# Ledger of designs, part 73: VHH binders against c4kar8

Target 1, 263 residues: c4kar8
Amino acid sequence: MAELSTPSPASPAPLDGGRGDELEKFTLRGARQILQLLQDLITHRGLITAHTGGGHSFMTAVLKVDEERGRVVLDPSPDPQANRRALAAPRLTCVTQLDGIRIQFPLVGLGEGQDKGRPALFAPLPAEMLRLQRREFYRLQVPLAHELSCLLKAEDLARKPVEVSARVIDIGAGGVAVVVPTGAAEFVIGGTLPACRLALPDGEPIELDLEVRNLNRQTQRNGTEQLRVGLRFAALPRAADTRIQRYIFKTERALNAKARGGL
Below, E stands for the ipSAE of ESMFold2; O stands for the ipSAE of OpenDDE; V2 stands for 0.75 times the mean of E and O plus 0.25 times the DockQ between their complexes.

## First folded at step 3 (VHH)

Design c75 (framework vhh_7n9e_1)
Fold by ESMFold2-Fast, scan of step 3:
Formats: structure tokens, C-alpha cells, sequence
Structure c75 (fold): chain B 263 residues (1-263), chain A 126 residues (1-126)
């Protein structure tokens, strides 16, 4: 289990600009718009990562929207501990993706019960949903077949330098999310990992500096837990940016062709 | 520079009420989720309540749910906490905090407070 720390107060707050008026432009507050977006998630069977606070999350999905009761019905985790954590949490933060667009919304007042005789979680409809359509918020889910990895320069439990090969699970213009092998390293929110190496297909590894932005102990659909680390590109050379964008574009194009052509 | 200044604390009898205020400056207030936390003598920081940037979503610790109400006035850059039915165990230094900028995760645990004020003391007599 990774140590979570308060971000360094000496570091400039780079997210101050990112938390500006741009976020309000992507916020849905209309009841009709919220209902439609939740219905789109049901139709596309979108998987949702529900963050329960304290660096914990679990995989879920919207099963239905109960408009008469003003609530959403969620698929519970097969891990009873994840469900207990969710029910104890004052708020869930739900994160998902629809057609490359990042969607986020809070759920407050989570309860448990049954839907058609099966266990279910339910919560009041969210008052707000974020639909982030900007290029810098887009995250490509990395195909497992690509075996994309990032060699991280981090610290172990004894605060000694260690190199960790982490699997890249998503990538965007602003950063990557990785899965760290169990017990391999400790991470601090706001900490910088210098001279990491991102291995893309068809080229030499890209050397770059990464900043730790978030940490989540994610319970998978099969009940196993993994540490997911969100990393921001601290200083990205133009050549590296071009290679990353090319990889994202090429992979999206291939995935779209596969979905339509059945490749 | 981010500045948060709390006010409205004081001494009150059990069952009484207080309204706390937090004046914010140095950032775009409406773009940040805000929190109220408290620290009792000899205890660590405890999360009390949170509110989204627009005010459309709120959350509360189980110990205060139904008794406290969080709200904000974005035109005045001010955060509020209405505290009703106060108990001796509510005695603490109350401070407001800005979310770290983890807008992606809206963490209500209080672990990602990047800025908080000096606090305002609330004392509840039995």
C-alpha cells in the first residue's frame, strides 16, 4: 500500500490555470442533459472507475436510471470490502470515457439494495457532470497487445532509489496512467520522477520527467487490487510530444477500423 | 498567492448554532471544490464537509450530517458552514481548505488539501 502525502507547498500550483473558467464550459447541470449522458453510458456499456476517497477505487457501471425516484443504479463490486468502503464514503467520484471524451461526476448518499433480485448500489442523480472535450483531457486506453511500459525512477519503502517497469494503461497529451507492480515503490502526490523512459512501439524509449498527480488502489472486476498512478508530463520536448501524438492518432485509427471492420 | 481567512467561531452552549465564513482570494474561487475541516486538541485533521465549485454537489462526514450545511457565494468568494445542534465533541479549530486541484477526483477525504487558513476556534460547553 502506497503512502499518500500532502503536495509540496513549495511547488507552484500548476493546476491553478487548469481549474479556471474552462472547467465551467464543460459542466452539465441541466436535468435532461444529465439523464441523457447517463443513458448514453448505459447504452455503450461504459465501465466506470468509482473513487471512494483515501486513494481507493473500484470498477462499476450504470445499470439503469430511475427517473421517478431520481436515482442511478450501479453494479456493485465483487469485493465486499470495496462495497463497504463505497457505502462508508461521503461521496463517490465517478470517472469514465465515452468516444474518447472524459466524463466525471460525483455521487452522494450511496445506498445498497436489490434490482430485479440482484444486489445493487444506488444514489441520487448527480447535480453536475463534467464532459471534457479538450484534446489535453483525452486519454487513449492502451491496448494490452501493445505492451506499453514506462520505466519509473522512484523510491522504495526505505526511501532508496529504485527503477520500476510500470504498465501504461492510458495515455494523453498531458500524461499517462500506469499500473505499478505490487510492493515495487512508494509515490508522493506532487513528487517529480526524473529521467523516466516511456517505451512506445517502433522507436527508442522517450526520456521524460513525470509528476505524480494521483494515486488509486483500484479493485478490478475480478476482485483483485492494483495501484494506479497518474503521471503528468513535466517538461515534454517537441519531438517527444510529436511521437506521443502520432502513437495516439495511429492507435485510435486502428481501433476505429477494428470496431467497424471486425478486424 | 492563495489566501483563506476563517471567521465566525466562538463559545456556544450544547444545542446552539454558529455560522462560519471563509473569505478566499488569490484564485478563481468558482473553479475549485472547497472543504471545511477541523482539528480537535490532540487529534489530527478531520474532514467535515465539501462543496463543488458551482455549489451543486455537497458531502458531509457522518458525524455532522443533518446538523451542518455547507454553502458558497461565488460572487463574494466566500464559503460558509452553518452549524446547528452543536455538541461538545464538535469543539475544534475549524479551517477551510481548497482542493489540491484534483478536480479529476473530487477527493472528500481531505488528504489533498493544498491550501488552508489559520482557522477559527469553536468551543461547545456541555
Amino acid sequence: as target 1 above (263 residues)
Amino acid sequence: DVQLVESGGGLVQAGGSLRLSCAASGFTFSSYAMYWGRQAPGKGREWVSGISGSGGSTAYASSVKGRFTISRDNAKNTLYLQMNNLKPEDTALYYCARDYGTWEYFDSSGEYFDSWGQGTQVTVSS
Scores: ipSAE 0.000, ipTM 0.147, lowest interface PAE 12.4, mean pLDDT 77

Design c76 (framework vhh_7n9e_1)
Fold by ESMFold2-Fast, scan of step 3:
Structure c76 (fold): chain B 263 residues (1-263), chain A 125 residues (1-125)
Amino acid sequence: as target 1 above (263 residues)
Amino acid sequence: DVQLVESGGGLVQAGGSLRLSCAASGFTFSSYAMYWGRQAPGKGREWVSGISGSGGSTAYASSVKGRFTISRDNAKNTLYLQMNNLKPEDTALYYCAKGIDYDEYWSGSDYFDYWGQGTQVTVSS
C-alpha cells in the first residue's frame, strides 16, 4: 500500500486510490438506503468534515434532504474562503461517523443559495455512500467535558524542541486525532513523536510513541482555523491498549445511556 | 509561479547510489514541508520521504528507511535525496512535492499543491 494514496485509520481524511474493490462491499447504492442514512445524520446532528481538496476542509452538517428537488442542504462555513473553495471544487468528500461507523460520501455540483432565508449550500443527492463498520476505522468522538489531552514532543519552526498540549478529538484502536493551534509545532507525515503523554481520566498519563499519519487545516464552525493531526500508536504496549479500549467502551456506554434518556 | 525542477536521476546498477536535487522557486521555501514521491510504470504514486520546513524532522517509507536520506538547504531553496544501496524495485520517476499550507495533507491527487516533472531513476540488476 502506497502511503500517498491511502490515509491512516487515525485520520478523518478520505479513503482514495486502489481500495475501490475492497470498499465495494461497504458501499450503499440504493436510493432508499442513502436517504435513510442521510436522515440518520440529520436526526443525530452528525458533524461532517467536508474535504474540498488541496488539504482544506471545513465543518458542516446536513440540514435537510430535499427529495422533491433531489438534493441535500448543507450548513455553510462562517469562513467565506472555505465556502469559495467548496464551490470551486469539482467534488466534496464528506466524512463523518454514526454510532462509531465511518461514513463517507461524495458531493458533486455544489451550489449556494438560501434555505428559509438563511445561507445554505446545495448538492445533488450522492449516488453512493460508504459505510465502514470495521474496528480499524472506528473512532470515538471524545466528549469535551473529559478534557482529554496528549502532550506532544515536537519541534517549532526554528528546530527547537517544543511540548504542545493538544486536545484529543477522537480516539480509536489504532490512534488519535488531535487539534494543535496553528504555528505551535512542525509535523511531517511519517515522522515519529517519541514519549508523548496521553492523559485519560482514569489515572496516570500513558507514555506513547506516535507516528504522524495525516495533517489537515480545518475551519471550525465558528470560523477559526486549527491544525488537525492524525497520529498512529507505534508499538502500543498491552497495558496501554487495555486502558485505551476500556476508556472507549466505557465512554460509548455512557454516551449511549445519555442518548436514551433524551430525545 | 511555483516551480520545482528535479535533477540527478539516471541509470545505476543494483547496490549503487544516486543523489537527487530539487530546485524550488516562487514561494517561501523554508515555510513548507517538502516531500519526495515516486511512480513506477503502471503503478500509482508512492510517498518516499518528507522533511519539515526547518529540516529538523524527517520521515521515510519503510521500503527506503536506512538507505535513503532526505535533506534541504533553505539558503539555496534546494531539496535533496541521497539514495544508497539501490534495488531494482526502486526504479521509478522521482519527483519532489511542496506541502500544502505548512504541512497540510489530504488523500488522493490533492496531497500536495504542486509537483515537479520528475527525474527518472533506473536500477538494473
Scores: ipSAE 0.000, ipTM 0.356, lowest interface PAE 13.1, mean pLDDT 79

Design c77 (framework vhh_7n9e_1; at its last look DockQ between E and O 0.04; V2 from the best seeds 0.00; counts 0 for: pae O 12.9 > 2, unsure alone 63.4 < 65, placed apart)
Fold by ESMFold2-Fast, scan of step 3:
Structure c77 (fold): chain B 263 residues (1-263), chain A 126 residues (1-126)
Amino acid sequence: as target 1 above (263 residues)
Amino acid sequence: DVQLVESGGGLVQAGGSLRLSCAASGFTFSSYAMYWGRQAPGKGREWVSGISGSGGSTAYASSVKGRFTISRDNAKNTLYLQMNNLKPEDTALYYCARELEYTDYYDSSGYWFDPWGQGTQVTVSS
């Protein structure tokens, strides 16, 4: 069965228009806090996307924390090439979610070996872990069946106003990620899109001002290009906030129940 | 194949002005938003300004809003940053980028985009 929890997004979105200084207040550096968070990832069977560089990543999980040796034990990829890239990388950037909270941490000095006769990857305990505690940083991958869309008000390459219906692929309390065909409209990180309309399954579209936070260009296997746009909610009304939060909680609970049943 | 070459940096006194240029090649310049970023000594890389492909939309970091102006000349494949009322805090290596994205060297201090070229040094004396 292919009913597994959706993995965390492949790439981190910027929080402040490209500055990481804002992340210091969400960074855990205490040994006890780091150990507790890693143990929580083990307990909840959290899937981790490990980025190895050059656009490469693989799925892993923390198998255990070896406090005596000061290291984490990770599940290796079934793809030997992915494991070779990981071992050759100067750093892994690990991204995961725990109950909608984004968690990110570096691993340096990755090695391979065996744990109780099974292949495993080992790394020293991270010196820091990012835990985005505030609800504006929770991110849910939107099920395709929900057909969530956002009508964007932007401009085209000729600087003419256009309206683009974009599919919502990712939603959190702080924003959405959408996909649009490349060339359908122009975007700039830090720019504002006023009076966009977010369609949720229930009720009328929500009218929102959105700020562009990140852009990723992708080429599909059939040769079509698409642009992934990360959008922050600006001036979110309380009623809209409540509707978005309800959608996220309801969908997350349904996805979690489905994933747990698939074991 | 993508190449970006920054120029126009130098030493200026506080309150002075400087104009940076970025010459682009290897891609359809007008189809991409372009950005200026900087890295100050002992600090992480940070976004400064952005401009859409047509030049119709611009955005600025709060620290430079009202002092810096980003522009582009698509016929010349060139990006500009006009810097006015410079402060010692603006001292940094400035570089342009075609796209802001996640990096494998990401850490909590922040690194939000990979520079394509060597950059151009701006030093503002107090």
Scores: ipSAE 0.338, ipTM 0.681, lowest interface PAE 2.6, mean pLDDT 79
Fold by ESMFold2, look of step 5:
Structure c77 (fold): chain B 263 residues (1-263), chain A 126 residues (1-126)
Amino acid sequence: as target 1 above (263 residues)
Amino acid sequence: DVQLVESGGGLVQAGGSLRLSCAASGFTFSSYAMYWGRQAPGKGREWVSGISGSGGSTAYASSVKGRFTISRDNAKNTLYLQMNNLKPEDTALYYCARELEYTDYYDSSGYWFDPWGQGTQVTVSS
């Protein structure tokens, strides 16, 4: 009964121009490849973060692919507001992982309806999917017990310098993700934060320059918001790089040993 | 409703200047970072510049740094892009955006965003 909107031509532009060419070799455009990848997500019950715009996202999954109608069927959110945002959005940017490989694809023309008597979201099959198979995208999920933090040198809403101690959620070879309260400081994508301090468990904090790569407002189920900030390491000194890589390696080995001992 | 309307484009000679405007309505303008992007003929969309909600922090693509200046007037709910020393390579449809969709946390591959307005055409003649 639900009518599917016409697709919108809304592919996002990469920052810094021409960087989209670097991603081209990871982009799947073949219909069979796309169908197989979507089916793999269904088979492995992959959890997908769907970005609806305005800094909002919700969790979903691909329930099935309707090849005859050329549609993908998505699990609706239990939050009605998230569903309304998704239906109003010109496109939905879906992000997930399969076997540790980052998968991203746009959906346009999202509609609401029912599948076997249950509410569902529908969209035309995506024309492309990104499968980013590179080791430098690895992210270590920082254990809470480590209380890893990064002191950010930013500006508050009054344009005055402020230092914000932010908890580090993820860390990789190229950067960190942190969480700050909404309003604690202002950020802009592409901006730099000089002389920040990353506190690792071993030794003195590392002084480094950070570049803001993403800002994600996360809406809790109760409607409260926090800001997740993705930060890239600018020119990282060799000693700092070594300490970060050592932390990642040691922590991963400790986590793997705990998992084996608990199996 | 959120609405963004770009203006100020036109035809200019190489080396010339233009000032783009983006009129914003339907949201608390000063609470949001704002961005300019562009799409050159036959090319994909590119991020150009960004500015924080208060206007205290700015960022620029390397291709425009030193030539373009982003600014905002929060009393007038207006975003600006001053473009100086224009080159033929700057020929593009320019658009503003409040929102960025970003799915790449640690890579230098860039950020993604989707424009909200219809854009304003800038054409730079040789």
Scores: ipSAE 0.331, ipTM 0.750, lowest interface PAE 2.9, mean pLDDT 79
Fold by OpenDDE, second read of step 4:
Structure c77 (fold): chain B 263 residues (1-263), chain A 126 residues (1-126)
Amino acid sequence: as target 1 above (263 residues)
Amino acid sequence: DVQLVESGGGLVQAGGSLRLSCAASGFTFSSYAMYWGRQAPGKGREWVSGISGSGGSTAYASSVKGRFTISRDNAKNTLYLQMNNLKPEDTALYYCARELEYTDYYDSSGYWFDPWGQGTQVTVSS
């Protein structure tokens, strides 16, 4: 009676390591870091959107961090149904912002109770918190006096090639934000604008490819609509990168000096 | 109110084709870029494709480039996604969206869809 050795289930193939690495740099796993960030949320009275799944969410706040018990205390929803959904959810996804930085963290094992005689939600401290900077790179707000511009090669509403001179409003190592008149050109997020020209004060324009990452319609005080376009440097020569970094550094230094009353 | 209604999903064999539709209402359709996204089970939302208001400019995720074609009929307020050479990894709930923001959300492949419809299920069998 030969015991047929049931073949051991093949170990799941390693998740493709590349995408995980990008998120790791934004993930806080240190207990002290997590506690500090939670405390900062308390201090700043940061409103948190808690997602319970199924397209449902409610507004909450961190009320307290109980380090001794290793738990976070949340403000319950005024909606009993939202609280029920939260308690039933295997995972609560909390999303907030602090100082313009998006923070996301999961909570598991949510329970209800009372804190100092008030209804509260309780969860174990998150194992990780994501501090997601929308921008991989710090973006400098460009002083208006610098008059940075970017010549965009795009298409108009009639699909004709157009060149649009756009004012650069912010710049970083990873890209620029520009403003264009509404209707000057058509943009689509994910689209590439080839052979654009970024004009810096220090010399000849930089030729580069740009990828549209964000589109925001803005109404000016005068009622005029403009389009803010967030652009990523899709292909940036090393020399150009150096120039951009130099500009940013120099400008920041100047702005800081001015802020200190030096100019 | 802005409404987006996706349709055209279904079960298809690998190598097959589907055409998704998104009916838009409650806004000037031609004035907005439109987008397709998808969410596979247990995965975050993924951007699939975008098209400018006039339809002159299009963009595609690398995973679908050469297989998918986004188009629009502004007279019908309808967005389309022709999906060819479908693969099992294309199995997802597909959404259309009017406003797409790039975000570094953990649960979204860097894109936030607002508004987005109920989605249409695409299942590709091996």
Scores: ipSAE 0.230, ipTM 0.674, lowest interface PAE 1.9, mean pLDDT 84
ESMFold2 (binder alone), look of step 5: mean pLDDT 78; pTM 0.788
OpenDDE, look of step 5: ipSAE 0.000; ipTM 0.242

Design c78 (framework vhh_7n9e_1)
Fold by ESMFold2-Fast, scan of step 3:
Structure c78 (fold): chain B 263 residues (1-263), chain A 125 residues (1-125)
Amino acid sequence: as target 1 above (263 residues)
Amino acid sequence: DVQLVESGGGLVQAGGSLRLSCAASGFTFSSYAMYWGRQAPGKGREWVSGISGSGGSTAYASSVKGRFTISRDNAKNTLYLQMNNLKPEDTALYYCAADVWSYDEYGSGLDYDYWGQGTQVTVSS
């Protein structure tokens, strides 16, 4: 129940004072580029999460791009309240993914009407679209059925070595997030966990060094506590990197195929 | 658009206190971890503190642990840094930052996605 008091390593995080400037490199502002990306979302039937603010969002898709009128046509939510929130919002923030690349764009001036006799939402074409190609921005939510685990080599409160099998909840090119029971081991931000073993489907566990990057304490409904630990891959071997990327890509394709089949 | 606006900096004597604020807009504030960083003259930028979206977890750089307290008011979309027992070496431009790709908590981001303009803190000896 007590807050974690981390001794956090004094290794300063490199603060990019212009993270906004870095995002500018990935921002598409050319009309043709924007039109092409929206058309790619239509072609691939990309599902879009539209955030209306206040913690609300709904699932949509681009149905059509009207180049002559400068408008995009969106699939309305089956929930009338979600559509009313969207219409009342000063802005929608649309988030989607195409081939492992995160795509984000604003829509302003949302209206409702009909397209070919069917309900539709309309908005002016976005003036910008963010296309994040950086692999460190993508995190795959690990399906529970995969039972991904990472055997962590850590220390307890008495500084005795312990091995903890932690459930992997997300994975990206740069690291994993895992869940451990609170008190199972002690973690220090910036500390190195040597010779941990990441168990992927189809093969032997990958032995790798992990660096603790963040900690979050979470209380479960039964009153027990879990610790979420963000771990960075240190000196990742090429073969291991290839296996991790293959797992991410294969799993994402399977999830996308399942989502398209359910629509 | 995501916007972070810091305030509360100023000139203070060694041993004094300041409270910094960061007003956030353009994203669902309570769903994302927030951070304070600083850059002193002639030094690189350094991380100072972090707080989870719910406020249930906090972390601090060793140089400020016990002297600084990070907190947030999710109803007001505002992040705070209470700085006590200030030292001349705390003199820096202080920034707030957000990691909007965290899966609602500290656990998934490796980099901070958005940065504010900063507020200057000067501690005289």
Scores: ipSAE 0.000, ipTM 0.129, lowest interface PAE 14.8, mean pLDDT 76

Design c79 (framework vhh_7n9e_1)
Fold by ESMFold2-Fast, scan of step 3:
Structure c79 (fold): chain B 263 residues (1-263), chain A 125 residues (1-125)
Amino acid sequence: as target 1 above (263 residues)
Amino acid sequence: DVQLVESGGGLVQAGGSLRLSCAASGFTFSSYDMYWGRQAPGKGREWVSGISGSGGSTAYASSVKGRFTISRDNAKNTLYLQMNNLKPEDTALYYCARDLWSYEYWDSGTSFDYWGQGTQVTVSS
């Protein structure tokens, strides 16, 4: 009898450029971190959408983490066809949320069995989990002393091009929030601002394409209103992405040291 | 049922041109930023170019800037990459990718949600 050789699903290759760097910083690879996150999903009764490929998915949940055997136990679908697709799939891509934080992880080697006498699906513990924070939780508040600004290329009320210097109030991997002088320019949610210039300390301004994501009128302590504009980085080049991440890292580290009195 | 299908790859001589297409289905195409990436033999994936949902903003990796042009036709749910003055080092599997979050969730602008299987580009010297 001939032996049967079948290829195993390969793990996806890492992304190069800013894509790989951005994904890597959100990726949990520590066994304890993975176990804790899976346990949090159980505790919060998190529903998981499991994508089986080919556009198919089903709703599941983590029922149990079996640390001794290094595996997770999943709630099977009430649809037997969904379970058959899952078992036949080379990989599940599991997507869920905890408190607005997107969590995504692969499961490979799915099997079927029983847990406490009831049907269950099981898979080895994922080697990695992606944890993507909401905008509100992933922002560095820019110290006023840094005088960070972004020169916006926008339009006025008459659709005439104007350049507006806006103060950067917070910054994250995906964009910046800025304060725009009253009447300086018109902004439309979903509108694009090409070739804007983000000024970081210690270097030339970074040329960026920005997209308007939100507009907020905020009343200040003195009773005046400011226009705060949320701007997204469109397809950030690796070199720009690296500089922004280094600024965030160094500033956060310096702020933490300052808050602790240089400890 | 999200699907991305790349086409237009092939064998071309150095200095030549190719136009890649990515046909998107199963989602509101205009609500998502789209990207082209590539993977050369024996190397990791590399970001090549990106375009905003409206098509109003584009960006390019330094290695391809001035030679490649990304565009989209939202009426046809299709993403394009015009590749000019191709070099042997451009040889790679080219794939398109959808941004991780919809247009309303802006902090995900540097992550991918869904990838196509790719189209092979081979540039002979």
Scores: ipSAE 0.000, ipTM 0.123, lowest interface PAE 13.7, mean pLDDT 75

Design c8 (framework vhh_7n9e_1)
Fold by ESMFold2-Fast, scan of step 3:
Parts: C-alpha cells; structure tokens; sequence
Structure c8 (fold): chain B 263 residues (1-263), chain A 125 residues (1-125)
C-alpha cells in the first residue's frame, strides 16, 4: 500500500496530520465531550505517551482536570531532561487508548508547578480530541507476566545483520507493537523484516514476515530510553492466525475476569 | 532547530527523469530514517519512499517501485530521490521528512514552518 498504516490504539505513534480531513468525523470539539473523555482517562488510570518532538516522548497520565482554571494536570517524567524538552516544545501530541479506542490530542502552553505539594505539569484543556472508534484498531495490551517476545531480523547501525529479541507490548489481528533498546537495530517505515519469530506462551514460535509501520523513541517513567516499533503481519498462515486469535481471546477473557472478580 | 529544505523539482515530459534533494540540518542526520512523501492536487499526503539512517534499508510505495530510487549522503546531510520513467500521475508537491517525532513527521500543524512548501514536480503528457 502507498499510504502508511494507521497505528493501533495502543501504539505511541500519532496519526498523520495530512489525513486531517479524513479524521474530522472522529474529532471531538465539544467542551463537555472533551471533559468527559479526560475524566474517563483518569478513572481508568490510562497511560499516555506524550510526544515532545525531536523523536522524543515520555510516559505520563492525566492526574486531574481543573474545569475552573480550564487546564489538565499531568504526571511529570522522572527524567528531568524529558520534562525540560516537554516545557520547551511548542506542543505535545498525546496518544493513549481507552477500551480499545485510540485517543489522541494536542497540548499547547505546557507549564510546571505543584499539585497537592508534588511536582506536576499542566496545560490548557485541548480544543479538540481525536477518538478513533474502528474495530481494526483494537489491540490487546500484553501482560508482562506472559513475557511475549518477537525475534526480529534487522540491521545494526553498521549495516550488519542482527537478531533482536523484542518485547511485545500489544497485539492485534493485523500486527504487534514491540519495544527494543535504543541503538540495537535500525528500522525504516515500509521496510520488511523476513522470517521473524513470534513466541507465544505455549507452543513453538510462529515464523512470519513483518512490515515496519511506525517508530517512536520514548523516555520511560524510570528514565530509560526505548524504541517502540509497530509491525504489520505480512502473509500470515491460517494456523498462525488461529493461534494468535486464540491467544488474544483467552488473554482478554482472563484479564476481564481478573478485573471484575479479583482473580 | 531542525530544518529540511527540498529542491530539484520542475516540469518534465512523461518518460523523463528528475532528481530531488533535501538538505537537512539541526539534528544528527545519520541517526534517523528519512522519507519522501507527496501530495497530489486534491489529495492527502502519501508516503513514497524511506531509507534507514545508515542507508542499509530502503522501502518504496508500490506505485513507484522500480522507477524511483531513494539514497542519502550522510557526510553532506542530504537525502535524494532519483525519479525515472515519470508519469503524469506522479505530479505532486514532494516533501522530505525525518522520523524525529511523530507530530513533526507529516503533520501540517508541526513546529516545522516549512510544512506546505516542498518541491513541485509536474509531469506533462
């Protein structure tokens, strides 16, 4: 396809602004809708990837919506450099998901201060929020306990072939998002990674070809830097597709049961 | 301050060739993948080609594969697009872009004030 793939709802990559007219129908501009959506992010303790520019981002969360002052309060990064980049940025692009729905919004005029005696970042309420309610954007957040990994075949910075074991952070019918250490390998959007191996909790690894669809450098809450890579399944054998679907279904059911029943 | 300056566009007959250049500054050029995109009249921006930081990996849209070649000269901080066997449907504004931040890549509302400039390629029949 000529058009770049839209990232999954769990993907940190913001959508292309050149497709703004196609996305207008998914854009919320009502003040009440924006306030409600931000409040939902607080209630569900949603993690937000905030893109600050220069290939940099950090993980944050909405701590509070201050309707009277017309602002949101955000959790600062433990990395002082990430906070300095955020404060210097002309805007932040915030990406998250809620119930499998991708949410993206800009923040302009970021400041710093305190909330209840603790350091905080704050910005005026966004004038718009993108809410993509498409079934194809649903992605399962992979539990850390599953230690789901994908062995990628890529090139290092010296153009030498390397194999990188990448942690899978989300998975859907069409692909996975993985994290790799910054500098472990080079990627290019649209590039194909042949004969990669996806390891599910039970059974042999699934051999498949992956296409790179998005890239994001991130500063984690613990201050470490990582590269997040969105990967699309190329031609996927039916047996592999069935195994992936079964994993997604069983994991989703188990997570829902644990959240509701406490087990 | 990151800057990307495109050049090399022009008017060319169908079947002709053109070479685009993009001069980059303000970041460590060799550390980032670079891209060419285009916007035809009345259409949104679309991806054309990409190249990894070292130049070891490239990718192309199906519509240009076999006709266009992306390359880079890291010593000169310059990205290139060699376009051969041009067709009228290749008529568009051509933009270069860096994978240095998602809202800075392809986002018309970015801090990069040269968004919407690009270099115009017009292919006549």
Amino acid sequence: as target 1 above (263 residues)
Amino acid sequence: DVQLVESGGGLVQAGGSLRLSCAASGFTFSSYAMYWGRQAPGKGREWVSGISGSGGSTAYASSVKGRFTISRDNAKNTLYLQMNNLKPEDTALYYCAADIGTYEYWDSGTAYDYWGQGTQVTVSS
Scores: ipSAE 0.290, ipTM 0.724, lowest interface PAE 3.4, mean pLDDT 79

Design c80 (framework vhh_7n9e_1)
Fold by ESMFold2-Fast, scan of step 3:
Structure c80 (fold): chain B 263 residues (1-263), chain A 126 residues (1-126)
Amino acid sequence: as target 1 above (263 residues)
Amino acid sequence: DVQLVESGGGLVQAGGSLRLSCAASGFTFSSYDMYWGRQAPGKGREWVSGISGSGGSTAYASSVKGRFTISRDNAKNTLYLQMNNLKPEDTALYYCAKDIGSYEYYDSSGYSFDYWGQGTQVTVSS
């Protein structure tokens, strides 16, 4: 299997992320494969971030697959405004992970109603699902017990420097995703945050330059809104890269050992 | 209905300057980050620059940093791109975009743009 080509530093990245034939190898189009993957998400209670456009998203989950009607049933947001945005959107982009593997799929034609007397969102089954089973796309879901944080050096709405302690949700070879309270700082995609400090469980914080790669205003299941920020490691020092990879490896081993009836 | 109308393109000589404008309507302009993208002949679309809703934060692609300046006038619902020291490789159709989604497929790229305008053509002669 050929690896995806990365644009050279002198070449600009495509706006649509260079979606092409390289991703076809990771695209599931068989009805049985799609149904099986959706059932796996139900079984593992996989949380899904549903992007509704306009930089907005909400947390949902697949509650049920209705094979007779060819529909997926989703958990609505407790925030009515998030549900209104979702219903008005021409397309939902659903992103989740299963065992650290990124899964992405579109939903078109979202409607609302009830399932067994409970509010629900409905959409036709997706015609395709993307399952990115490559190391460069792998993201470790950070255990809550690790209390992993990143001190972001950013600017507030008045252009004054601020430091924001953000909780790290996931981490990979190329970056981290963090959550910040709405209004804590101002971010723009492509912006650089110099000298941020990533705190790992063992050792001193790692000083990193981070680039803002995505912004999602996410409504949580409790109805509160938080900003999720995707951050890429810019010019990662080799010592920092080694420590991050060691943390990921050790955490994966511990989680795998627990799953296999070990520690 | 969201509307974005780009203007200000044209034919210029290398080393010249152009100022692009994007007139926005149908949404609360100051509440959204705004972006400029471009598509060169025979190439895919690429991100050029971004500005936060307040105008306090800006970002630029490495190929244009130091030459282009993004700005906005929230009272006029207008986004601007000042382009200086233009090069033949800046020849492209320039688009205004409201807000960007997340990575779609990988960590290093994958912008998903909401609400594209019709674009304004910039042609730079050598």
Scores: ipSAE 0.063, ipTM 0.577, lowest interface PAE 6.3, mean pLDDT 80

